# Designs tried in a protein design chat: VH-VL binders against Flagellar basal-body rod protein FlgF (flgF). Part 2

Target 1, 245 residues: Flagellar basal-body rod protein FlgF (flgF), of Caulobacter vibrioides (q06171)
Amino acid sequence: MDNALYVGLSRQMTLRRELDIVANNIANANTTGFKVEDLMVRTEQAKPAKTLDGSSPVKFVMDTGVARNFTQGPMTKTGGDYDLAINGMGFFKVQANGGERYTRDGRFTTNPEGILVTQAGAPVLDDGGGQITIDPRLGPVTVGKDGIVSQGAIRVGRIGLVRPDDLSTFAKDGDNLYRNTTNTAPQPVTDAQIHQGMLEASNVQPVIEITKLIEIQRAYESVAKMMDNTAELSRSAVERLGKIN

## First folded at step 4 (VH-VL)

Design K24 (from K05 with light chain K29T T90W; framework fv_latikafusp)
Fold by ESMFold2-Fast, scan of step 4:
Structure K24 (fold): chain C 245 residues (1-245), chain A 122 residues (1-122), chain B 108 residues (1-108)
Amino acid sequence: as target 1 above (245 residues)
Amino acid sequence: EVQLVESGGSVVRPGGSLRLSCAASGFTFDDYGMSWVRQVPGKGLEWVSGINWNGGDTRYADAVKGRFTISRDSAKNSLYLQMNSLRAEDTALYYCARDSYGDYVLGAFDIWGQGTLVTVSS
Amino acid sequence: SYELTQPPSVSVSPGQTARITCSGDALPTKYAYWYQQKPGQAPVLVISEDSKRPSGIPERFSGSSSGTMATLTISGAQVEDEADYYCYSWDSSGNHGVFGGGTKLTVL
């Protein structure tokens, strides 16, 4: 009985996590640059704590994480001067949340000081890690495929694209941003291009996510029913054992 | 009675395709993750592919990634393995196995079928 | 690629204790499982989660894991325990299931 109850509890926790992820995917189906997420479930053993008594450690830990599909989303033409999309595997660098962060969301604008910023006001960083300042007196902005930002004949900067050695090391940090979880800096990339006047749409497929949502709800009901049956069988077993003379 | 019954194994030439099936009975199929595990006759076990309870997550061994596709059909209580671009190295007995925790990554394979033999030869 | 290492064979006399080891760098953070396979038969789970016996498995079977090594122990081995034994776990990423190479247990 304990084993069946354990299976039900573990399954419910996994289904709740899957529900949250699928719901988040649906909520972000129209979010520029959003990457669809799926539950990654792993079994991890806890390291034993050092103790004076030498007691046996507890080893079982169920670890759940998020796998993110970084597959390119569809490109949408907007015609906006500060709307940028990346064709290929790379990330924009921004200064946000107390450090350097990364994003595929190219919905940029300028602040009153002329600095190129995200919708949340975070500065977009050039290839040297500095800010890019647009001077409205110099006319329209042109961004080349290599990221060079120009106003007429004047080169104002270059948007730097970077990629981590392992995409799984990028963790979500709000506002469609990723943080690097390692001490190895992402490296510049040369095999990706920037397209001005375009935005990368979400790679979420809403019909697929809605289908998953329905299936998760049904599975949760099935697990709840299994646990109810298991609890009843456990009560019955206890009652039988209690009456044995 | 919980059981898994595989079918679809055959002799096929290199570059050919095969679809394996596994019929599940005696348990609620949609509560469990499923896997395919293969074994070359007289050799050891090799995990091939896994699928979670609803088919939303699939994983593959590097040797078969891009060539094999795992899928499931809850209406038929069945697991499938579509095998394309078959190689001599894919010759093995293919087992269908149930994940004990409801997800293919959480537990051991507590229920196994008897296997279906796939031979890739010219 | 990540692998789990087992001795190819272990021999014991009837009634003696058999120990089969499984080594892998991910074992400190991943559970080990043990399967028994007799000729012409599908594998049977004999130990789950390092040390847990499934219902129906004789009490003489036990398991343990410490650091990078998991061990299957058969106390008072019997002739019917002759089989190939496989350890199973996940690689460090948790994305791939991995079987050990197998150990042939002989009880003579």
Scores: ipSAE 0.000, ipTM 0.387, lowest interface PAE 20.8, mean pLDDT 81

Design M22 (from M05 with heavy chain F106Y, light chain D28G; framework fv_miptenalimab)
Fold by ESMFold2-Fast, scan of step 4:
Structure M22 (fold): chain C 245 residues (1-245), chain A 121 residues (1-121), chain B 107 residues (1-107)
Amino acid sequence: as target 1 above (245 residues)
Amino acid sequence: QVTLVESGGGVVQPGRSLRLSCAFSGFSLSTSGVGVGWIRQAPGKGLEWVAHIFWDDDKRYNPALKSRFTISRDNSKNTLYLQMNSLRAEDTAVYFCAHRQDYGDYYFDLWGQGTTVTVSS
Amino acid sequence: DIQMTQSPSFLSASVGDRVSITCKASQGVSNYVAWYQQKPGKAPKLLIYAASTLQSGVPDRFSGSGSGTDFTLTISSLQPEDFATYYCQQHYSYPWTFGQGTKLEIK
């Protein structure tokens, strides 16, 4: 009985976490560069140990985390000089949150100093880790497929694209940014292209997320009913014991 | 299966007009990232890009030809058109219809067999 | 416009030979070069794009290399069906331009 109620409570906590993730996906269905997330539930099995009865007991530990799908989202032509999209697997580098961060969100602009920045004002970094400065007197900016930024005949810099060896090592660090959680620096990428005048949309599929929401709600109701039935059985047992008088 | 079939070629006198058609199947030009265009090849010469139309109805032309040629489409018929005006002897070529799906990177993965245009007096 | 120049214009080789065709861009095109094969009376067929990426269905004896302004198409072991004209194309920037072609003749 007690164990069944504990299992039900544990499952409800997992369902609440799944609900939070699905709700966040839906909230970001129209966020440029957003990557859909799902709850990752893992079960670890402890090494079996010899017992007195000759059998080896096992221990299961539940571990929960968030998996992110980095599949490329659809692209939309905007015509904006500073709207950039990546075709292929790569990330822009920005200087934010006290260090180097990575993003697929290419909604850039220039600040009053002419520096290429994100909407939040974080500088976009070139392949050498420096800032890119645009001189408004030199006319419109052209960004090539290889990331070379030019104004007319003058090359002002090159936007560098990088990719980690393992995408799972990139952790969300707010504002559609990722932080490298390892000691291994992301490597330069040459098999991805930059397209000026385009933005990458979210890879969230709203109908799929809404379906998940409905399934989670139904599962929550099912667990609640199971817990209610278990509690009713416990109440009935107490009443039966009370009738001994 | 994807197919592209060109038609409308023939012999035409200098200064006249001609319209080429390309009937395609196996993809839709309304699909995001899809584009189709025309590439020509004069007898014994190399390939020359003519014009391209994208899923969002954006159109691009070879600068040397843009004043005389117009690209258009009819998505309900899965057909691409090339309207050629003020034809010259130099326009004599095989005209190929070609496909690419991408958001700005255009090499051509699928080609029709071509239709021959001869401009002769 | 970016000019694409191929060398040689004509190349003669025997079956089983390793052959290379070069293509030079008038300005840097990074790795955005495609290669096409055209047999007499037929439409061109895409072999390679992004300088070195083999198109699906193309035999692995074909390979591409190069970056910047100098590019090479290599056929590691020439087959009789490889008799054709080969064209390079830059897909780096509009307007898209092709090389003049290289005719491969089997000895």
Scores: ipSAE 0.000, ipTM 0.453, lowest interface PAE 13.9, mean pLDDT 83

Design T22 (from T07 with heavy chain N57Y, light chain D49Y; framework fv_tezepelumab)
Fold by ESMFold2-Fast, scan of step 4:
Structure T22 (fold): chain C 245 residues (1-245), chain A 121 residues (1-121), chain B 108 residues (1-108)
Amino acid sequence: as target 1 above (245 residues)
Amino acid sequence: QMQLVESGGGVVQPGRSLRLSCAASGFTFRSYGMHWVRQAPGKGLEWVAVIWYDGSYKHYADSVKGRFTITRDNSKNTLNLQMNSLRAEDTAVYYCARDHEYGDYGWFDPWGQGTMVTVSS
Amino acid sequence: SYVLTQPPSVSVAPGQTARITCGGNNIGTKSVHWYQQKPGQAPVLVVYYDSDRPSWIPERFSGSNSGNTATLTISRGEAGDEADYYCQVWDSSSDHYVFGGGTKLTVL
C-alpha cells in the first residue's frame, strides 16, 4: 500500500510533465517554425517491488529531459516580402535576451528605423553578426536563396544561417527562440536555402497531441483516485493498530 | 545547466523568523517536487520539508512541524521556506534539492550550494 | 522514527576497495540512495535505487541492499574519493526522508 502511494506520486509528477509538454505543443500548433516536443524517456530494467512477501515487479520510467523534433514543417506560401522560410537544416540568428539567439520563425518585419526584426522586435543578424537595415524608399526587398538581401541593384546584406553540430545543445529561450547551451559556436550553413514569401508551419500534428492530452488527463485522474484510496486505507490501518495495546 | 541558488540566510535571535528562498533554472521547475535539507556545522544531513510539484501536498520533519512552512511560486521558479520560532538547534546550512520522479522512490538531484542560518543571541 | 546507522569513518589504501555500510531494520525492503559530500560543497548523488548509477559517476561506484544492510562499494579507491558519504531512504510509515549519520572516507 505505502509503496503504491509513492508510485502514484512519482507517476503524477511524470504525467504532469507530459501534460505540460503536450499542452504547450497544442498551444503552438499554429506557431510558425515551432518544433514539437516530447518527453525523453529511458526505460530502466524492471525490479521487484520492495516488499516483505516479494510482490510483482515494478517497471521504472526514467525521464532524462525533453526531446525536440526538428523535422522540417510544411511550408506555406504567403507572398509577404519579409516572410522567410528555410529549406534544409539551419537557423536564423537574432539579437535577443542579451545575446545571440536562433530561430526558424521567419515572420519578420521592419521597425521604424528600417531594421529587419522579429515580431517581438529583435534584430535579425547578417552573416557578420550585424543588423540589416531596409530603406522603404528604395523599393521592394528581394531575398535570394543564399540569403542575400537586395533592393533593386543595391545589396543590403546577407541573412546568415547557422547550425549546431548537435541540435540537442539548443535550448528553448522564449518567443520561439533557442539559445546555445555550449561554448561551441554554431557553424555557418551553405546547404540550406531561404525562400522569400514562404513560412515554415509548426510540425505539430494537432490530432495526435489532442489524443495524448485526453489520455494523460484520464491517466492522471486514475492515479489520483488510486492514491486517494491508498491513503485512506493506510490511515485506517494506522488507526486500527493504534487501538491495539 | 540545472541550477538551484539559495538565499535569505543570516544571523537571527532565538524566537525570531527568517525566510529562505531558492531560485531554480535549467529545468521545468513546476514539474518537480522540491525539498529542503539542512546540515548543522560538523553534523550530517537532515531532511526538513517537501512540497509537491503543484503545491497541493506538503510534509515536514517532526522537529520543524508547526514552525516552518514550505511554499513555491511556479510562475517565478522559486521555492521558499518560512521559518518561525527559531531555536539554536535550527542552526545549519539549508539546501534546496529537486525530487526526481523516477520509480517508486525519489532521490535528491540537483542540490543548491546552501545558505547558512545561525540562530544565536 | 526509522534510523539508518553508518560507521563514522572508513579508511582504505589507494587502489583498494572501500565498503561503506548502511544499517536499518529490514532496509532490504526499501530503496537506498547514496550521496557524496566533499568539504565545503553540496552533496552529489552517486548511487540511486540500491545499485543504479548516474551516467556521470565512474563504474567503480556500486551498491547493494539486502536484509538489514545496504552497502556502497568503491573499487580502486582514489584520493579524489575522500568525502563524507550518506545513505538515504524514504520511510513510508512516517512519510519521512531519512539520512544516515554519514561516513568519512579516507584514502591513505
Scores: ipSAE 0.000, ipTM 0.391, lowest interface PAE 16.2, mean pLDDT 81

